# Designs tried in a protein design chat: VHH binders against UPF0313 protein MJ1155. Part 2

Target 1, 273 residues: UPF0313 protein MJ1155, of Methanocaldococcus jannaschii (q58555r285to557)
Amino acid sequence: GIVPVQFSVVTHRGCFGGCSFCSILHHQGKVIQNRSERSILKEIRKLLNHEDFKGVIQDIGAPTANMYRMGCKKGLADRCPKNCLYPEPCENLIINHKPLIKLYRKIRDIVGDDVRVYVRSGVRYDLIMYDEEYGEDYIKELSKYHVSGRLKVAPEHISKKVCKAIQKPDGRLFKKFLEKYREIAEKVGGIKEVLPYWLIAHPNCSIKEMIELAEFIHKNNCYSRQVQVFTPTPMTLSTTMYHTGINPITNEKVYVPYTYREKKIQKAICLYR

## First folded at step 1 (VHH)

Design k10 (framework vhh_8k46_1)
Fold by ESMFold2-Fast, scan of step 1:
Structure k10 (fold): chain B 273 residues (1-273), chain A 126 residues (1-126)
Amino acid sequence: as target 1 above (273 residues)
Amino acid sequence: AVQLQASGGGFVQPGGSLRLSCAASGRTFSSYAMGWFRQAPGKEREFVSAISWSGGSTYYADSVKGRFTISRDNSKNTVYLQMNSLRAEDTATYYCAAGEYSDTLYFEHPDEYDYWGQGTQVTVSS
């Protein structure tokens, strides 16, 4: 048999997340390149008239769905060496979900109630938590109208020492996000289920940190089979930690799980119910 | 808003045993990792032991491994430190502490704990 045609619309390109496993040389990729609403809506109208369109738009997004019209207000993203989000959001970073919420609403107005419009690209939950003005409205819009089964988020890990190594928030912020997301989704009759993506065997992740992750997963009911084993990639901070056993930002020694046996055990711990 | 009360300290001879208790008030004790720290006169506060919110992970300072055992009873909102083969260098005020996260290598650091008990004195002397 033949795989059905799937319809998706890209809203923007780029990511300013600055995670340690992203290329140090990917400076231009930090600039968010936004499509105009006019261009996006024109493409949507074209999709609605396609012969093979069955009433579902699979994804209105990009790698990191919720960066549309965000970024450095000083225009420094392509030349600033500072991480925009870690350990805290930069004072020059625009974190505002209002433009994206407006876009989603305009799309819903154009397509009508008979067409399903999903966001299947991963969202950065930290951007939602840092947006004090529109973060909750974004959760409301997303959970009520745009989640097809479970909301994709990539916390990667929850251990403080692992998250410090990857340059993402630790489990404290993710726990607060889970509670807030589930509460708002419940209140609006939306989808409460969250699909976290986990990264194992990263520098600083030992069996101890995997037990911590497993306990967090059990306590917060955020089980997932979406588990990636860290693999060193050239010209990344994570790969420098992997080869040297030292975090070049902090100059602290890091534990590295080199053996296949330990990586297999870590994966089993992550998947254990 | 967890409140902690430590008890069970006292005078004991070298080689003796004591069991410390830390009773927590509050609805969500089972959500907190628990730690024990000690402070001897003229020294800074140092890590002794920690237990995850579930009791599935335990951590010990090298100086107490094999001699001390941490445990918890979530039905009684209490964490225990069983201290065996006590030595003169174990003399200190013992503090219990509660932190929101599961046991990690970072739970050796006092800064990881949000709530602290009043302390209970342990004196090991002939």
Scores: ipSAE 0.000, ipTM 0.123, lowest interface PAE 20.2, mean pLDDT 85

Design k11 (framework vhh_8k46_1)
Fold by ESMFold2-Fast, scan of step 1:
Structure k11 (fold): chain B 273 residues (1-273), chain A 126 residues (1-126)
Amino acid sequence: as target 1 above (273 residues)
Amino acid sequence: AVQLQASGGGFVQPGGSLRLSCAASGYTFSSYEMGWFRQAPGKEREFVSAISYSGSTTYYADSVKGRFTISRDNSKNTVYLQMNSLRAEDTATYYCAADTSPYYEYLSDAGEYDYWGQGTQVTVSS
């Protein structure tokens, strides 16, 4: 068969999000390892001269696209036991989208108007909301030039109970992000559509929390078929909650949906219109 | 391109004060971390002070800590260095610089700064 060639460029490695379903032993993965701007632009130039290049760079990013040149200003990410972003952003965390905006603009200058450069890796919307200096400029750049169809974001859930267990912001911040993103994208003639990724059946997520999520989705028009059913993996806080029924951070009891039937019902609620 | 113009240098007696200014043109000033460096004849360029793009975080070399204050006015595209209790050892040409790096720990490294202004001479002597 025909195998289409896709072109993508990685800007960095690592993620300091500290979500409960991430490995607690992956300390080096919390340190952002950045490629130099020179190295990235050199790779872009090579891609433009490739025989099979058809005018689209599918992704310029990483697993979390908007962590390029961010991190702990004290260099403690590999040994600090605290979560950098939950329940509030750490005062020692550098959250600055300026280097990434500048990089995207340089890439656009090099490739020209006939080449499309997309960010298809997930974006952490909370980093945008916490960046008072460049968050809005990042939305302008991203929505106008780098979104292919819908902006991929991973709120995971919106219920306070579930988001506390996951260690991500709840629906209040996500609602503010949706309003701000859509407003700015409209003003610059960019892509307004958001593609949220939802996580169901996580510890503390019962049918009640799924009804809360469905109501949020309907009210805020953020429907998505990107629904992941939580499955326990070794060496994570979420898996500890799954096996013990206790959140080790708070020492509170957590509900766990163990049955296949309940997981199917939760997924159906999430997908209901 | 970013143009940086340092000014406010001059002659002052030991114990006196001077206020240096660095005016930026060409780009949105609030997008840059700003630093001050100095160089005396026959010596290497040394870090003096730096300020974050928002103005919320400031850094000082141990030799000037408690005597110098860095500040910025993003509406005027200007960074300032208030120099108090000046010593003969502070005599140098002072340079302002703009940095695109988001990492505060590197703001003392001259190599991290993308844009440099012309210097302004400070002479502390009786």
Scores: ipSAE 0.000, ipTM 0.114, lowest interface PAE 19.2, mean pLDDT 84

Design k12 (framework vhh_8k46_1)
Fold by ESMFold2-Fast, scan of step 1:
Structure k12 (fold): chain B 273 residues (1-273), chain A 127 residues (1-127)
Amino acid sequence: as target 1 above (273 residues)
Amino acid sequence: AVQLQASGGGFVQPGGSLRLSCAASGFTFSTYDMGWFRQAPGKEREFVSAISSSGGYTYYADSVKGRFTISRDNSKNTVYLQMNSLRAEDTATYYCAADEGPYSLWDYTTEYEYDYWGQGTQVTVSS
């Protein structure tokens, strides 16, 4: 058979997440560069008339999908060294899903009911949880119309000390998200299944933290085979932790799993059952 | 060839009603937003109403809101404008237009740019 051509539409570029495994030059990419709604919708209309188009738009978004028209309200993202989201959202950060919900609705209106439009780019669940006004409406739209199979999210880990080293929320916020997402998705007849992406062997992650993760996965029914082993990347905070055994932000000592054997054991624990 | 054929205009007294039709051919009608615009003698062309490609969203100028209703039938490639409670100031040539690039009247920052324009149909409201 003929392999279908995959169609995707980019809505924006950049990410202000500030994870420790991102380059220390992250500030160059943390400005969200948004495409106009008109430009995005014109591209979608062209896709509908493409000779190889078979009724599926595989992705509308960018890594991270739910950052469209979000960012620093003071326009400082290109020069500010502050993390926008960790340990709590910056007071100058716009977290508002309304523009994205509006865009999704216009896309559905253009393509009609016979075309499937997916958001396959990862979604930051913490942005949804921090958006008190539109977060729940975003879950409704996403789960009902734009998720195929399972919602892709990247909590990375759930242990307090691992998440502190990564600079992402710990398992308490992720558990609240899972409960809220599943409840709302059920109410609207949407897709309830979540596909978490896990990061193992990061600084501060020992076998103890992996057992904690495995217990969390079992208790909250969030199994996934999407497991990435941490690999040091030049010019990142995580790589500094890896080489020095010290978190440069907190000046605290960190445990580092150096051996292949331990990394293999950590992966096995994460994938068990 | 692309064609938008507007019809249904005529003479009517104040308080009367008319239904305009715009029949489309030569493009994939179901993927285009449709709009109605009007132009009175010596005046600028102004927006009247618009309908999204699916029919799920409708937009109206404040001057016609509550009096006019836009609708479409994608199986017939036709857009309609039902005009009720007509006033002397509604006297104009009415044009239908098709736009591949949709606009957003909901955020009040929208510019109107239409790819195709029909021939006008004259509406005259007078005693």
Scores: ipSAE 0.000, ipTM 0.112, lowest interface PAE 18.8, mean pLDDT 84

Design k13 (framework vhh_8k46_1)
Fold by ESMFold2-Fast, scan of step 1:
Structure k13 (fold): chain B 273 residues (1-273), chain A 127 residues (1-127)
Amino acid sequence: as target 1 above (273 residues)
Amino acid sequence: AVQLQASGGGFVQPGGSLRLSCAASGRTFSSYAMGWFRQAPGKEREFVSAISWSGGSTYYADSVKGRFTISRDNSKNTVYLQMNSLRAEDTATYYCATDFGEYSYDTLPYSAEYDYWGQGTQVTVSS
């Protein structure tokens, strides 16, 4: 028997998306640590010479694929308590997809037309929407050359109440992204299909919010089986909300779906077709 | 687009000091590494110094190590080259440049990694 070999390249480490379910203890992970283009391209050339290489690079990315060469202008990400993206992008945050577009194009030039180069790491759609200069060019490059089936994005939820608790944009921005992505992808002959990742049973998510999510999914045709049930993690804002029933940022009471039965119902609503 | 303006050059006697500045317009400056290169009359362009986007990593050519110090102020979109103990052989036009990649821990910066170049500022070290 044979086991298929997969090839992937990491471009950077870190993520400055300050979701409520990320650790509040250690801010070092919010600093984007970028590899040089030279180092990345050297690894790409090494992969091309591997005896088991069959013409597919599975992923060129990081936990959040589109944060390469982005970050705080003042170098404060490791010690600043402020969220860089929520409720609005910080004025000191660099959001520019040009370096990543350039890197992808250089990789395509090196590997040639017979090699498929994919981005399978999650893409943060709000960064694309906030990048007025290169956001559309990034959609063009990504959809035409680097999406293997469906573009992976993590809106998590669309309800204003839930998205406020997780500290991500609500369904209004995600709907605008879906419309923009699909339109541009169609125009360039790229992949139009989007694969959203949904988070259920987070603090402030009741059956009402799940019905709202189901209606959004049906109306915008963004079905997905990628549904994660919230699980408390030590030293996170979400876990504080889970244990106290209070959002420490707003001091408002939050609903918490504690029972396995309700979590099962919420998951069934999310997966209903 | 990124525009780079180098300044601070001039005439100085051997043993003197100059501070060069490279001011960038555009949003991308503070997310990228910055480098200084120089070209003397009749010679090839050579690497002088480089700094990562955060200022956490700095690189120097052997010929300037211990005499030159590179720094940056991302709030002002400016990179500086403090040049001390200047020698006649430091006479050159100095260029600042930016790239789209941070330097690998095992790789010295090279001109081929830089995409945007300033017009340069002349430094003349002579008695």
Scores: ipSAE 0.000, ipTM 0.135, lowest interface PAE 15.5, mean pLDDT 82

Design k14 (framework vhh_8k46_1)
Fold by ESMFold2-Fast, scan of step 1:
Structure k14 (fold): chain B 273 residues (1-273), chain A 128 residues (1-128)
Amino acid sequence: as target 1 above (273 residues)
Amino acid sequence: AVQLQASGGGFVQPGGSLRLSCAASGRTFSSYAMGWFRQAPGKEREFVSAISWSGGSTYYADSVKGRFTISRDNSKNTVYLQMNSLRAEDTATYYCAADSTYYEGSLYPWTEDEYDYWGQGTQVTVSS
């Protein structure tokens, strides 16, 4: 069958998240390279006039949608060895959703009410939680206008032990986000459903941590079939943990699920309802 | 629609002063953040100064801080750049720009990307 043409617009490139499964050699990848509003809006106008355009812009974003015009205010992201977000956000990190909200509203104004404009790139929920000034306004804009079915977020896991190994917040912050997002989405008549992406079989993730994840999923009603099995990638902290059984940052021993059998069991636990 | 017209440029000796004006058309000028940028022959356009819609926040490039002052008169739809102690390296075409977005101000007022509308520019030449 014929696959319909899909329209998407890239707003920026780069990610300063510093997750353990990201390459430690790509310092330039931590610098957010932003497109101008003029360039983005010009592309939007071209899409509206395209013969095959049927009234949906599938995605306005990047692999981390909510990093547009964020970053190190000292311009040190390409040479600073410090993780910008873990275990706490850096004092020099600009976390402000105002530019992205402004961009989304300009796009909606240009395209009108008959065109749907979605954000299908993953949203980093911790940036929303850390943005005391505009985080709630970003949730209002997203949930009301830009979520096609469920809001895509990547908590990866909720166990303190696993999240420490991947250098992301644990389930305590994700639970607070779920509560806040659902409450605000309900108030504005937006989409309340969240689609979490789960990572299994990462170093420090045993059957015990998978049972913790399954219990969290059940208690917080955040079921998802988006489950990725960890695979070692060269020049990453996670791959170092995989090969050595040691977290090089903390010097703590880590459990590693090497066998296909255990990985299969972990996936089954994650998908159990 | 907003149209910006910069004026007040000209020839001046080193150490002299000039006042640039940027007149804006349109009913919404008072909601716009405004900036000044300059471009010297053969060089990239660079940030000079910016002012929030209310005038409560001002920004200056290090090269002009203490010598230039930005101000605005919302009743006249005009932003001003008072340039004192002018130097040969201040020679450039000066452009005014407006940020007409839904929220007040600019997050990065020193970047061209924040501004939707640009004036034609006014030439400033500092030479003996």
Scores: ipSAE 0.000, ipTM 0.132, lowest interface PAE 17.7, mean pLDDT 84

Design k15 (framework vhh_8k46_1)
Fold by ESMFold2-Fast, scan of step 1:
Structure k15 (fold): chain B 273 residues (1-273), chain A 129 residues (1-129)
Amino acid sequence: as target 1 above (273 residues)
Amino acid sequence: AVQLQASGGGFVQPGGSLRLSCAASGFTFSTYDMGWFRQAPGKEREFVSAISSSGGYTYYADSVKGRFTISRDNSKNTVYLQMNSLRAEDTATYYCAADETYSGYLDWFPSTSAEYDYWGQGTQVTVSS
């Protein structure tokens, strides 16, 4: 049959997350290239008048939705070799959700209550946790108006060893995010369900780390079928770990799950209900 | 080699006090969070208290809040556990543990037992009349 036309709006490009599976040679990708509000709102108005528009905007964002108008305040992202977020946020990094909250509210004002506007391009929960001024307001806006069923977040893993290899926060910060998000979403009558994306078989991820992940998932009720098996990509830190068995940032040995059998077992552990 | 030397345990009467010390060597102490755990015979190892690498944050198990105080001296590479108002239920072997500070946190809380990188050999505390 006929597939319905899906409408989405890109707000920006780029990502300063610096995860180990991102290319280590691509510093230009750390620069956030933002569209103007005027340009975004003009596209929204055009979508509303499209003959195939059925009252849903599927996504307003980018692959990392909550990086709009964020970035290095010194303009150094294109030439700085350091990770902006790991092991801690750089002092020169702007982490401020206020521009996004204002944009979302302007979009809601333009489209009205009969149009649903969703954020489906996953959000980085760590940016929300790092934003002391607007993080809670972002959760309120997002959970009440822009979540289609479940909030999509990519913790990837929760084990200290795996998260260090990935260069993302471990389960301690994700647990705090889950508690904070669920509490605020409950208070505002928003969607409190979270859809985490899990990465298995990454360097440093053995069956032990998968058991730790499964226990975390069960204890925190954050079950998901969104499980990606790590695949080496050229010119990434993760691929260097995969080939050498060493983390080039820490110079520590890393375990690497090479066998199909172990990857299958890891996936089964992750999906166990 | 990394070494954690726990000391200060002993026999004490209910209501008494003891101060445990854990002397660290073989790593940069000022970049590690420190924790105290205890294990009684036939029981699981349980969390007691933890202190951030800077000493700015502390955490306590509900069973010891208001009675125990954790502190550290980075110039001496030592973490301390001051135990006051001791009870028979505090009888256990006490272990100090070191966890590399994860600087991805803007707010701090202690790691689980499984996440600590280095462990001391323990010191016995017996609270009995």
Scores: ipSAE 0.000, ipTM 0.118, lowest interface PAE 19.9, mean pLDDT 85

Design k16 (framework vhh_8k46_1)
Fold by ESMFold2-Fast, scan of step 1:
Structure k16 (fold): chain B 273 residues (1-273), chain A 125 residues (1-125)
Amino acid sequence: as target 1 above (273 residues)
Amino acid sequence: AVQLQASGGGFVQPGGSLRLSCAASGFTFSDYAMGWFRQAPGKEREFVSAISGSGDSTYYADSVKGRFTISRDNSKNTVYLQMNSLRAEDTATYYCAATFSYLGDWIEPGQYDYWGQGTQVTVSS
């Protein structure tokens, strides 16, 4: 059958996450390029008047939705080799959800109660946890008004060893996020369901780390079929680990699951219920 | 605040037994693997034993296999080390430690996030 016309609005471009599987040559992608609030609201008003508009805006954001108006306060993101978020947030990094909360509220005011406005691009939960002033308000706004079924987040893994190789927080922070998100969502009558995206077979991920992930998933009820098998791509730190067996940041030897058999086993462990 | 309180050390003759306890507070105990390490006078800190958060996996240094048993009670936030057939070589300060990581990191002291104050074990006639 015919796919219905879908409406989405881009708020910004770029991602400063610095994950090991991101291209080391993607300097431009680290700078957040923000649209003006006026420009975004103008596009929203045009969508409302479109003949094919049926009352749903599928997404307002970018692949990392909660990076709008965030970034290096010194304007060095395109030339600084430092990771902005790992192992802890850089002191020069602006992490503030207030501009996004204000934008979402203005959009809701413009569209009214009969229009659904969703955030489907995915959210970095660590930015929410690091924002001590507005993180909870962002969860309230997001869970109550902008989650269509389940909140998309990409922890990738929870093992300390794997997350160190990926350059993302380990399961301790993700567990705190799950507890905080579910509690706040329940209090405001919002959507509590979280959809984690898992990455398997990354350097340093053996069957031991997959058993650890499976235990975490069962204990915290964060089941997902969104499982990506690591595939080496050129000019990434992860691919350097894959080819050399060495983490170039730490100079430590890394385990690499090369065989299709082990990758299938890892995926089966991740999907086990 | 996170606290690990080790106890149960003392003086014992060769062939004797001691049970060490480590009471934990300030974190979700069942999410952390627990390890026991020891340090003898003039030597570096060495691995003794570790137990997974669930209690399903246990690991021992070759020098203590068959003599020591690690266990945990997640309802009491406590890890135990039962030490049997004690030898003079077992004389050391024993430390408990907690880490949020799986098996591969458990033998390395630098991979542990939290450490207790230690309890002295002296095996001598």
Scores: ipSAE 0.000, ipTM 0.205, lowest interface PAE 17.4, mean pLDDT 86

Design k2 (framework vhh_8k46_1)
Fold by ESMFold2-Fast, scan of step 1:
Structure k2 (fold): chain B 273 residues (1-273), chain A 123 residues (1-123)
Amino acid sequence: as target 1 above (273 residues)
Amino acid sequence: AVQLQASGGGFVQPGGSLRLSCAASGRTFSSYAMGWFRQAPGKEREFVSAISWSGGSTYYADSVKGRFTISRDNSKNTVYLQMNSLRAEDTATYYCAAGPYEDYLFSSEYDYWGQGTQVTVSS
């Protein structure tokens, strides 16, 4: 059959999120490497003239989409062992969505109203919540112009115990984000539907934590079929927890769901309507 | 200003190895991302590999991933491309380039280019 050509533009590389299941020696590094606006806009102009371009730019971003021009103001990201975002955002971390909002607007100005420009790379909702000055404006821009169907976010889990092991915020911050996002999206006539990505069977996640997650999903109407079963990978903190039964950061014992049976039950609980 | 000198090319049989070097002059080398690109006769220039200014991020074209390794030594102002398990389709002139970002999509974002070094993989 006929396979349509898809167009996407990368804005930056790197991620300063210190999630426990990400490689400690990850290839993209902790330092954000940003493309120039000139480079990005030049690529977009080329895409508009491509014979197979049908009026959709599928993604403008990178894993993670909203880290463009953010990072450590002290330039220590490549040598600092401290997590930039967990358990609280570092005082030296630049969290400012203004450069990205300006870039999105310049792109819309170049492509015009007949071209759809989407952000399909995952967005870190905690960065939005920590950005007191531009977080709300970022939600307005994103929801009105750049969301295709549902906004992709990766809370992973909501249980305090599981999120501590993962090194991401718990359900309290995600609930506040859902309320704020939906309110602002409704107000500007944007897309208010959110697509959360869930991680099950991570160290510290038992049936109890999965019931807590299912209750949260039901109460907050954030259902999703995007469920990843944790798989140990070399050189990660999560894999160390998996093999040792101990969180090396806290020195606390962790529960590990080893059996295929329990993983199937956890997945079923996560998908229950 | 940065001037780049690529070297290390030559003739090699399929399955062989070569190490390319790119030596930079100027005090700003450690602030630039570095890339390797290649061009075969009658074909467009294509991306091979890139490394960030700190060495913390590396990128590879799918065609060379697992076979080529990029590295840099900022104390020697040099970037290297270790090429293993070479194939006939790797035959090209290889260019090193310096730019403000490790742009693995566009050669146009690299401001400084070295003279090429020819790699020929033939039996």
Scores: ipSAE 0.000, ipTM 0.112, lowest interface PAE 17.0, mean pLDDT 84

Design k3 (framework vhh_8k46_1)
Fold by ESMFold2-Fast, scan of step 1:
Structure k3 (fold): chain B 273 residues (1-273), chain A 124 residues (1-124)
Amino acid sequence: as target 1 above (273 residues)
Amino acid sequence: AVQLQASGGGFVQPGGSLRLSCAASGFTFSTYDMGWFRQAPGKEREFVSAISSSGGYTYYADSVKGRFTISRDNSKNTVYLQMNSLRAEDTATYYCAADSEYLGYWDEAQYDYWGQGTQVTVSS
């Protein structure tokens, strides 16, 4: 019972996103642990010589692909209680895609034109939007060389009320990203298609917010079958909202869709074309 | 601080199967390549299998290829070695090890951290 060999390379560990539904532990989870370029490139070279390698590297990244060599410039991520990205990016946060662009180019140089190298891990579009110097260059590199079919992004939702509860940007920033990504991808002859991941039935998401999401999806042509139903997990702010009906950060009451019937209706609305 | 706890060894007859586990703590497991090595009585330590930090790339010694399968679960900080069709020559203490620099999967000297090992005995 041999399992198929898949070729992927991790560049780093950790995430400073601070999403309310993520079970990230304070003392290590927010710190980005980066592999050296030497280590990554050596793994790539060894992979090319593997007898089962067929010319595709499925993924170069991590669950949040574009956090490589980013983070708190004061080294406080493991002890700072504040969210690094919500509601605005922290002034001490390094958001710079240059190291990752350079890594992608080095990988392409060593593998050559016969090998396809993809980023199939999720990309945080807000980091791209906040990077005034290299954000557009990162879109150029990704869309032209590293997207297989559709770019994976996780906006989760677009309603101001829901996005405040999950601690991610709302639909205004995601709309700006879609417009910018599609425009730049078109100009460089890259892949324009985006694959958004949606989260339904989160605290503060009622049928009203799902109708708002469906209208946004239709207007912006960002359809996806990647829909996750919120389920409470330990040690998360979202689970506290689920059990108490209160957002502990704002002390505001939150709506919670507890019933399977409503969750089924929300999913149907999200998948409506 | 750093610990690699290997388990799952035991006595098994030729042709049998065992699943070894290595639970890691004290370092960022998901950024380390992991390897399994073994040492039989009176012999040098030898490479068995390795897996890249992402789990997407695996290596096997010729002597175990097709019989052993390495895997990892980064959410549980654990690496596994599924051993099938075991032979008497597979009898050894099995060690898990972690490598941050990927300087060579089969080179034991390049690994940063080592576990205490788990004994596997294949005999009728």
Scores: ipSAE 0.000, ipTM 0.097, lowest interface PAE 16.0, mean pLDDT 85

